# VHH binders against TLD domain-containing protein 2 (Tldc2), part 17

Target 1, 198 residues: TLD domain-containing protein 2 (Tldc2), of Mus musculus (Mouse) (a2acg1)
Amino acid sequence: MEDTLSGEEGEEEEEEEPAPAPAPQDPVEPQLTEASQVLGASEIKQLSLHLPPRVTGHPWSLVFCTSRDGFSLRRLYRQMEGHSGPVLLLLRDQDGQMFGAFSSSAIRLSKGFYGTGETFLFSFSPQLKVFKWTGHNSFFVKGDLDSLMMGSGSGQFGLWLDGDLYHGGSYPCATFNNEVLARREQFCIKELEAWVLS
Below, E stands for the ipSAE of ESMFold2; O stands for the ipSAE of OpenDDE; V2 stands for 0.75 times the mean of E and O plus 0.25 times the DockQ between their complexes.

## First folded at step 9 (VHH; framework vhh_enristomig)

Design p02 (from m01 with S53K; at its last look DockQ between E and O 0.78; V2 from the best seeds 0.86)
Fold by OpenDDE, look of step 9:
Structure p02 (fold): chain B 198 residues (1-198), chain A 119 residues (1-119)
Amino acid sequence: as target 1 above (198 residues)
Amino acid sequence: EVQLLESGGGEVQPGGSLRLSCAASGFTFSDYEIHWYRQAPGKQREWVSTIYKGGSTNYAESVKGRFTISRDNAKNTLYLQMSSLRAEDTAVYYCATDEYSGDTWTDYWGQGTLVTVKP
């Protein structure tokens, strides 16, 4: 009685090699509705890498610029009416320094600070520095008739703009732990652009 | 109702001068900043000048040193004195202001006045 040991060849389940992770899609260059007078293509590309994923691939729509709309915070607020989406503020001062802020929502008049932890400040000096929310406070954006403020701590603002959009200031603040965004703590604005990303 | 009415436009030779007026009504004129804009044929509207509530002024680089914005609060009238006019200053000139009602922003514009700078 020859016990034919039928060797059950265990079918080695070929572990399907996990499909190669889709090649990191080349960061889609943002589509601008018009050319920026503040940032070039290189700076736009660099800054786009730091934007929240939810706005990735969204066009940048120029809602306000000082050259077209005038040096007026009130005019900025008027132009923001009807927009709820996040805003990129781009500034060039009279020294040619480029800096700005990303707001998680539209710029508006407010009784207090508003926004989310997606808000950040940035500066090109000459390399891009991005100053993200630290978690220390939630003083992201506040707007009144006389000023726009972004980031706060100890009575200083990470970015402050006057009602005329002509003078501004930048100081280290607890909200973003930022450096001075301009070459000086106080600066004069040569151009300001507000882009809605929706 | 807020109304803005521009006047003083016309034809002028290069190097000439012109004074535009904007008559305002329906709001407290002295409490508002007021702007001049212009739009040349086939071009986008561009900001020209602003006079702020405090009386300070600002100008586009293209008009700086040639144009002067002023206001007469007693007459509710905005002015733009233009000097050393150039062909590129040819445009419809508008005065505008923005009002906040406590809830919404409204912008008010005049009908514009045409300035033509030609030889």
Scores: ipSAE 0.919, ipTM 0.964, lowest interface PAE 0.4, mean pLDDT 94
Fold by ESMFold2, look of step 9:
Structure p02 (fold): chain B 198 residues (1-198), chain A 119 residues (1-119)
Amino acid sequence: as target 1 above (198 residues)
Amino acid sequence: EVQLLESGGGEVQPGGSLRLSCAASGFTFSDYEIHWYRQAPGKQREWVSTIYKGGSTNYAESVKGRFTISRDNAKNTLYLQMSSLRAEDTAVYYCATDEYSGDTWTDYWGQGTLVTVKP
């Protein structure tokens, strides 16, 4: 229904049928409870377009960051207690590269891989690349006491983090058919943030 | 029961040095990474340093080169050697560790020791 009349402007305003008045537009950007030290507003907006629909409208709550909480995977696991996810892991390495992962569920110790195909890896190099589930396996997230792995296949991990949350690695893997997320396969973390999108 | 007891806090002049200790009990000390945190009045508690099980260390940028974390596994004691102290280092310092048991993580904290760097 087109309600445009190019030459006629009446003083009486026309009101639509029972549709409510348009609400103020929701912010096009996700709502963060505090500022990220890893991604700026532009990067956050770009990344948010690739998040699964189920998280739309939920604010991002920072539950862990290395500068505040410490460079420690065990500390990350502890801060995840009581959360079910989903989680965004945002990393900036010592080379200034920004990358990370979206996990369909909270980061935790596990005996094997867990998660769903909503899980993905991403990098800014400087353009955003998002590496979604290929469907070739279900090796999404695995949490060991001294390492965290996301994506696997043929002995390689898409994203691998040491227990010190300082050393990490990235290889192409069958789960996501990803590129190396950092400038090189091994990297050192400058800042890691975990955001819950519940 | 895990217990952590800090000591060694006090007043020092800028540029001075101070050594903090954290006596640990109730767990196999050498198997755990241990951290120092600090909290200045009116500010958020922040991470200072960690010593990992294998003896490697990491430091917050604000203290790197001035503070040294160490451990004595025979005495079940964690240390923080602070040098070149500045007014902004004034805070209560806490040691902390995390334990996994019964499919649950629990964090343990000492009561803290006050460090005051007087201008």
Scores: ipSAE 0.854, ipTM 0.938, lowest interface PAE 0.7, mean pLDDT 88
ESMFold2 (binder alone), look of step 9: mean pLDDT 81; pTM 0.811

Design p03 (from m01 with D103K; at its last fold request DockQ between E and O 0.65; V2 from the best seeds 0.82)
Fold by ESMFold2, fold request of step 18:
Structure p03 (fold): chain B 198 residues (1-198), chain A 119 residues (1-119)
Amino acid sequence: as target 1 above (198 residues)
Amino acid sequence: EVQLLESGGGEVQPGGSLRLSCAASGFTFSDYEIHWYRQAPGKQREWVSTIYSGGSTNYAESVKGRFTISRDNAKNTLYLQMSSLRAEDTAVYYCATDEYSGKTWTDYWGQGTLVTVKP
């Protein structure tokens, strides 16, 4: 299953878009229970084509957003009580960059990493890039009291969020072989939304 | 065991000022971030401001520059200093916090204090 090849890192292909965003060819478009403040209709349509088949046809229900519920990871955890996921995290930073993650399960406090290989990171720059599981480790999601991490390996996180849900960071990581999701490694959040996909 | 009690609401003229208080008990106040929310008639509750345990703050865009959140850890009291009040600030104001205990998150809310900004 998992075989590490020498020299996979450093190839020119690693800097290119990891997954082109196909044109919508699905007659079922995602139905959102309310408008997103992070993604527009075009971005939602593009992203939906990369979601696992098990969420197709299910509405996206907004369970948390920072402007309504507050800039607080503890509030996010509280709003996740009773949900099993899967969850889309959609972020817009103060530079206007849109990025985020799909989590196979709800966001929660945890002792270690959890989740499955359905988990991925994404960014719009402005073209959608989707960073799927590499198979090199299983470090998908880890929730601490004052931080949330998605993707890891070699001491770096693919997406890291502070407990204030204002400060965050992104580095390439072994789990997703992602690019930095924002314009720079450190970013400030303008809006974060958490959607449950039933 | 967590208890929150807001006070300081009332009627105020446009452009006026008001200070709300939230008395807290039943937890180690300095370890918790505390929030202000408000709910206008017929609308959903919305976030106003947060003060984090380390003393940093954040504000909703609609109140930045007009409202100041603060805390007095010696008195276990949260404050919201409101200035330049507008009609759209009319709402019931709530303080709230979250506790993790028994592997479960529980939110705690006060009963609210009404702020009415006169036309």
Scores: ipSAE 0.835, ipTM 0.931, lowest interface PAE 0.7, mean pLDDT 89
Fold by OpenDDE, fold request of step 18:
Structure p03 (fold): chain B 198 residues (1-198), chain A 119 residues (1-119)
Amino acid sequence: as target 1 above (198 residues)
Amino acid sequence: EVQLLESGGGEVQPGGSLRLSCAASGFTFSDYEIHWYRQAPGKQREWVSTIYSGGSTNYAESVKGRFTISRDNAKNTLYLQMSSLRAEDTAVYYCATDEYSGKTWTDYWGQGTLVTVKP
């Protein structure tokens, strides 16, 4: 009685090599409605990597710029009316330094500080430095008729702009633990752009 | 109702001078910043100058040293003195202001006045 050991050739399930993880989609370069007068393509690409995931791939719409709309915070507020989306503020000062802020919502008049922990400050010195929310306070954005303020601590602001959008200041603050965004604590604005990301 | 009315536009030769006026009504003129804008044919509107409520002024780089913005609060009139005019200054010039009602912003614009700089 020859017990024919039927060798069950175990079909080696070819482990389907997991489909190569889709190549990290090259970060989609943001589409701008027009060319920035503040940032070049390289700076835009670098800054786009730090934007919140919810606005990644969203077009950048120029809602305000000083060269077109004038040096006026009031004009900025008027142009922001009807927008709810986050805003990228891009600044170039008279020394040619590029810096700015990301606001989680539209820039507006407010009785107090508003916004979320998505708000951040940044500076190109010449490398991009991004100053994110520290969690120490929630003094993100405040706007009145005379000034726009971003970040606060010890009576100083991470970014402050006057009502004329001509003079500004930048100081280390507890909100963002930022460095001075410009070469000096006080600066004059050459160009300011406000982009809505929606 | 806020109204703005530009006047003083016309044809001038290069190097010439022109004075624009903007008559304002319907708001406390002295408390507002007021702007001059211009739009050349086939170009986007651009900011020219601002006079702030405190009387300080600012100018676009293209007009700096050639244009002077001023106001007469008693007459509710804004002025733009233009000198050393160039062909590239050819545009419709507008005065504008922004008002906040306590709830919403409203922008007010004049109908514009045409400035033509040609030989």
Scores: ipSAE 0.924, ipTM 0.967, lowest interface PAE 0.4, mean pLDDT 94
ESMFold2, look of step 9: ipSAE 0.814; ipTM 0.922
ESMFold2 (binder alone), look of step 9: mean pLDDT 82; pTM 0.819
OpenDDE, look of step 9: ipSAE 0.919; ipTM 0.965
ESMFold2, look of step 14: ipSAE 0.825; ipTM 0.928
ESMFold2 (binder alone), look of step 14: mean pLDDT 81; pTM 0.816
OpenDDE, look of step 14: ipSAE 0.920; ipTM 0.965
ESMFold2, look of step 15: ipSAE 0.809; ipTM 0.923
ESMFold2 (binder alone), look of step 15: mean pLDDT 81; pTM 0.812
OpenDDE, look of step 15: ipSAE 0.920; ipTM 0.965
ESMFold2, fold request of step 18: ipSAE 0.834, 0.818; ipTM 0.932, 0.924
ESMFold2 (binder alone), fold request of step 18: mean pLDDT 80, 81, 81; pTM 0.807, 0.812, 0.811
OpenDDE, fold request of step 18: ipSAE 0.921, 0.923; ipTM 0.966, 0.967

Design p04 (from m01 with T97V; at its last look DockQ between E and O 0.60; V2 from the best seeds 0.81)
Fold by OpenDDE, look of step 9:
Structure p04 (fold): chain B 198 residues (1-198), chain A 119 residues (1-119)
Amino acid sequence: as target 1 above (198 residues)
Amino acid sequence: EVQLLESGGGEVQPGGSLRLSCAASGFTFSDYEIHWYRQAPGKQREWVSTIYSGGSTNYAESVKGRFTISRDNAKNTLYLQMSSLRAEDTAVYYCAVDEYSGDTWTDYWGQGTLVTVKP
């Protein structure tokens, strides 16, 4: 009685090679509702790489600019009404320096500082420098009738703008550990743009 | 209710002068910044000038040195003195204010006054 050991050839389950990770989608170039008077295509592309993933692919809508809407922080606040989305502030000073800030939410009047750790400051000097939240404090954005403040420490602001949106200041602050965003600590604004990214 | 009423528009030759007025009511005129805007046919509205509550002023580069914004608080009237007028200054001119009620912002605009600069 020859016990024919039927060798069960175990079907080697071909481990399906995991589908190649989708090629990193080429960073989608931001769509602007109109041309920026502050940044060129190169600067926009560079800055877009530093935006939070949640705004990637969102259009940039120009809500305010000084050339169209006037040099007025109050006018900026009025035009921000109805927007809740993150805001990109783009500045060009009288020296031609380009810098600004990303706010995690709309710019508004506030009793205190608001925003999240997605807030950052940036400057083109001439290369893009991005100054992210350090975790030291949460003094991201504060707005009153007379000024807009971003980042704070030791009585200084990473970016400060007056009510007329004509004078500003930039100092190193604990919030962002930033360098002076302009060529000088105090600057005059040539153009300011506020873009909503939603 | 806030009301703004522009006047003083008209036809003028290039190089001429014109004075616009904006009569304001319904708010504490002296405490507000007030703006002049203009809109040319087929163009977007553009900012022209602002007088701030403190009396300081600012101007668009296109009008700087030619236009003068001023106010008479006793009359609640804003003015825009325009000189050395150019064809490109042809537009409807508006005065505007932004008011904060404590909860919401409201912008107020006049009906505008037409300025036509032509030979």
Scores: ipSAE 0.919, ipTM 0.964, lowest interface PAE 0.5, mean pLDDT 94
Fold by ESMFold2, look of step 9:
Structure p04 (fold): chain B 198 residues (1-198), chain A 119 residues (1-119)
Amino acid sequence: as target 1 above (198 residues)
Amino acid sequence: EVQLLESGGGEVQPGGSLRLSCAASGFTFSDYEIHWYRQAPGKQREWVSTIYSGGSTNYAESVKGRFTISRDNAKNTLYLQMSSLRAEDTAVYYCAVDEYSGDTWTDYWGQGTLVTVKP
């Protein structure tokens, strides 16, 4: 059982190169296989600009949402079975706040933390803030039977979700140096979506 | 061998009530959260309610205040008490559980029980 993942993947591809024949243009707008119940078109566009280049041009496929599949972390893990690619978690809480995480790989049960520095947290308040890897530790994602954690340090988690996928928490953490993602440190989820970026 | 067997479905008038049961075997029932789902003809299956191993509950917005999930751990039985039934509640109702073993998740489903709310 692996406790961590290597973090060597994640090259930046933002350098512009001149070319006499233009390369085919990637879509600037992400393509979703169905509508999100958490983010509208404007929020999706804003967030997509911060995703790593390797997901550009791939559709977002909804593999889990709480209204369809249930408020259950174990159900989320089940729906993740067979997926290995990066995942976007989108949350709307009972206060109407929108926030979440990009995970470099699929959400799974694990003995320790895994993932790479492509992982980040984000919030809309209402302006988008993206909290990228600080480099201080590699505690990106950890899946337990009854909790899911993203970002850690000093006993606090950047994003913490209970096994009921209804209760959650957010604290500043060393991994992302994030702000609290919701209005308060504890929140209740109205809708959670997991998208695989194939 | 995990088995789930639903019962209690039938025809009912709008505004009526039904109680569904799900008999469970082949696993330690009290350790598991158990769910109700439903699937109307031609529609995607949707979540209805969950009862967690500690006894807390959650419900889809469409059924809050009308449906009550409960469990009897001594009898390995899950229940769904439905009241104020509407035409939109017509569906096959399933109970389901997720189990982790051998580094993989497996979902188990009953065969379903049909609830028909007469127009």
Scores: ipSAE 0.846, ipTM 0.937, lowest interface PAE 0.7, mean pLDDT 89
ESMFold2 (binder alone), look of step 9: mean pLDDT 87; pTM 0.867

## First folded at step 10 (VHH; framework vhh_enristomig)

Design q01 (from p04 with D103K; at its last look DockQ between E and O 0.66; V2 from the best seeds 0.83)
Fold by ESMFold2, look of step 10:
Structure q01 (fold): chain B 198 residues (1-198), chain A 119 residues (1-119)
Amino acid sequence: as target 1 above (198 residues)
Amino acid sequence: EVQLLESGGGEVQPGGSLRLSCAASGFTFSDYEIHWYRQAPGKQREWVSTIYSGGSTNYAESVKGRFTISRDNAKNTLYLQMSSLRAEDTAVYYCAVDEYSGKTWTDYWGQGTLVTVKP
């Protein structure tokens, strides 16, 4: 849609207004800086309805993905330097299951658990399930050098990722009262993406 | 000072083989995972392979079964054996490592070595 002015009188040089960045057609549809390899448009729209209001209007910026940046948690931490979050982690495993987490804060090395009750886990099977904070503990995110954990409490982690970002696990945990996020408790990652929403 | 120096690039016919080396210094090599990346003209740099400190490996789908990553911890050297080379493998190949020091992550890269697969 060019707003071309074709006047025959008052002869003015045509000024092409710089094309504005396309806006979303639907106010609830987020703008991604590039296509996700994990979620399609339908899944992105469904998930976006569960995000906190403070991310509304911010595009999703891809900071890390395993196919581009490598299967490495240390690489993920490096790519997260300088970001405060919030972060969406989107995973597709080798069985084709889609799941992940919304973190209130950036993914980083940490001494203990951090984050807030805005943090949640989710899965598609194929219908979206969102597992919100139960209030039983505050074990939202913990980043070790060679593992990343989200949700805990009963000696198990809601989502656990190995330093190779290839092996992972999911178990019910007290933080989110989640179901196992993948088809099985242990899974292998086909693609992992980290998106910053600010 | 972390130093990474790639070598072994060159020209090869389709279906040929080439072995790349990356000499590393300035860190405890055996404690680190280390990676190969490549960048073809006009394309984004992309991950090729990783070897982890415990010796396990992983590969991009586009090179799986054709490339083999390995390391020699006594020589502080990373290798990439490339076989069944194709035109799309033409790129500058880089080795890279991520180091955590002073509560900050730093990525280190070599200057790269050019691999050209001729038509």
Scores: ipSAE 0.859, ipTM 0.941, lowest interface PAE 0.6, mean pLDDT 89
Fold by OpenDDE, look of step 10:
Structure q01 (fold): chain B 198 residues (1-198), chain A 119 residues (1-119)
Amino acid sequence: as target 1 above (198 residues)
Amino acid sequence: EVQLLESGGGEVQPGGSLRLSCAASGFTFSDYEIHWYRQAPGKQREWVSTIYSGGSTNYAESVKGRFTISRDNAKNTLYLQMSSLRAEDTAVYYCAVDEYSGKTWTDYWGQGTLVTVKP
């Protein structure tokens, strides 16, 4: 009586090779509601890579620009009403230097500094330099009727704009450990744009 | 209540001059910056000029050297002297002011005055 040991060939479950991780989606080029007068397509693409993930894929809406709305910080504040989302400030000075700031929230009047560690300064000199929060202090954004201030340390601001949006200043500050954003510490504004990213 | 009333618009030939007025009421006129805007037919509104509370002025590049903004605080009146007028200056001209109440911003606009530059 030959006991035919039927060898149960164990079906090797072919481990389904995990589906290749979706190719890193090419960074979605930001959609602008209108053309920037400050940045070109190349600069926009470069800057978009440094924006917080939460604004990725959101359109850039032009809320204020000096050429359309006038050289007025008060007008900027008025136009910001009804917006709560993050803001990209783009500047071109009279020397043709491009620089600006990202604010984690809308630009507004404030008694003190507001914002979060997502706030940063940047400059195209000519390569993009991004100056992120250092963690040293939380002096991100402050606005009054006469000035807008971003970053602070030792009595200086990383970016300062007057009430007329005509004169500005940029100094190294502890908040961002930034370089001077313009070619000079003091500059005159040729164009300013405020984009809401929400 | 804040009120703005533009006047002085009309038809003028190219190279001509025109003076616009904006009569203001309902706020401390001298403490405010006041703006001129214009809107041409089928175009977006654009900034023209601003006079600040301190008396300094600024102008759009398209009107610089041709337009002069001024104010008479005793009359609560804003002016825009326009010279060397061009066909592209044809628009409705508005004066505007932004007021902060301590809580919210309000913008006030006049009804506008039409300027037509034609041969």
Scores: ipSAE 0.919, ipTM 0.964, lowest interface PAE 0.5, mean pLDDT 94
ESMFold2 (binder alone), look of step 10: mean pLDDT 87; pTM 0.875

Design q02 (from q01 with S53K; at its last look DockQ between E and O 0.67; V2 from the best seeds 0.83)
Fold by ESMFold2, look of step 10:
Structure q02 (fold): chain B 198 residues (1-198), chain A 119 residues (1-119)
Amino acid sequence: as target 1 above (198 residues)
Amino acid sequence: EVQLLESGGGEVQPGGSLRLSCAASGFTFSDYEIHWYRQAPGKQREWVSTIYKGGSTNYAESVKGRFTISRDNAKNTLYLQMSSLRAEDTAVYYCAVDEYSGKTWTDYWGQGTLVTVKP
């Protein structure tokens, strides 16, 4: 936790004094293979502090985004072929809210819920909130042909995405004891990104 | 085997119109969402539009209001009506579908049709 000395900003006549050496940074800031269209650098840094240690030092590789690859859950599943995860889903909705999920493993079709307690939901409103596993159940991720669900407990889902990757919903659920992630329980997606962190 | 064949590309002036077609075979067309993509010289392939099984549609922001996707399930044909064409719409246009075999996903693509918008 060392402070960085930034030096000083000149006004009209610039004299360069020797700058202090930068304080050591955390050695494992996230490295993205390309820029996110959902989160800026500040949000990425904040979120990275909550990721499990096993992803530390691995670059974030963009596997899917809706503007490039299409608003299609089936396309997302196709792009996930060959990846084991873990996966970070980043969403920006039409109201400008940023939220999403970290999945311990790749997004896929499944008959039931899968994943581990490393899985979490998050939102920026505008301050980051992270909703970690409560331990009450193990309903982390379930992928249907035309819907994706994360977190459950009573038929409501912490995060629910339609097959068109345009419509979605968020409700409090027992898995994460989350708040509604968007401004309202129902939202429309402006951009969704899937990043593999391995 | 799944086959997709685009047609209808050509040269047009800015502001012009074209209609692209994609003839499909080898799968139950009406059960699938199907997409248009395009690739301009030196750029990555990018999504243009999707029509879903139930008939709803979505479009990339750059084409919204100018392009209309539609399908004729009786003819197994996907269409893209392009209007108000601009130079930046110049690209090879592809139709595509994703199929699940019960084990893995496979994407199928046509060979593309060239649209050139000349000043």
Scores: ipSAE 0.862, ipTM 0.942, lowest interface PAE 0.6, mean pLDDT 89
Fold by OpenDDE, look of step 10:
Structure q02 (fold): chain B 198 residues (1-198), chain A 119 residues (1-119)
Amino acid sequence: as target 1 above (198 residues)
Amino acid sequence: EVQLLESGGGEVQPGGSLRLSCAASGFTFSDYEIHWYRQAPGKQREWVSTIYKGGSTNYAESVKGRFTISRDNAKNTLYLQMSSLRAEDTAVYYCAVDEYSGKTWTDYWGQGTLVTVKP
């Protein structure tokens, strides 16, 4: 009685190679509602890589620009009414330097500083430098009738703009540990744009 | 209630001059910055000039050296003296002011006055 041991050839389940992780989607270039007078396509692409993930893929809507709306912080505040979303401030000074700030929320009048650690300053001098929150303090954005302030430390601001949106200042501050954003600590504004990213 | 009323528009030849007025009421005129805007046919509205509370002024590059903004606080009147007028200056001109109530911003606009620069 020859016991024919039927060798059950175990079907090796071919482990399906996990489908290759979808190629990192080429960072989707931001869609602007209109052309920027401050940044070109290259600068926009570079800056977009530093924006928070929550605004990725959202259009950039021009809410305010000095060439259209005038040199007025009050007018900027008025145009911000009805917006709550993050804001990108783009500046070109009289020396042709490009710099600005990302605010985690709309620009508004405030009794104190507001915003979150998503707020940052940046400068193209000539390469993009991004100055993120250090965690040292929470002096992100403050607005009054006479000035807009971003970042603070030792009585200086990382970015300061006057009520006329004509004069500004930039100093190293503890909030962002930034360099001077312009060629000089004090500058005159040639163009200012405010984009809502929502 | 805040009211703005523009006047002084009309037809003028290229190289001519015109003076616009904006009569203001319903707010403390001297405490506000006030703006001139214009809108040409089929174009977007554009900023022209601002006079600030302190009396300083600013102008769009397209009108710099040709236009002069001024104010008479005793008359609650804003002016725009226009000289060396060009065909591209043809537009409806508006004065505007932004007011903060302590809670919300409101912008006030006049009805505008038409300036036509033609041969």
Scores: ipSAE 0.919, ipTM 0.964, lowest interface PAE 0.5, mean pLDDT 94
ESMFold2 (binder alone), look of step 10: mean pLDDT 82; pTM 0.826

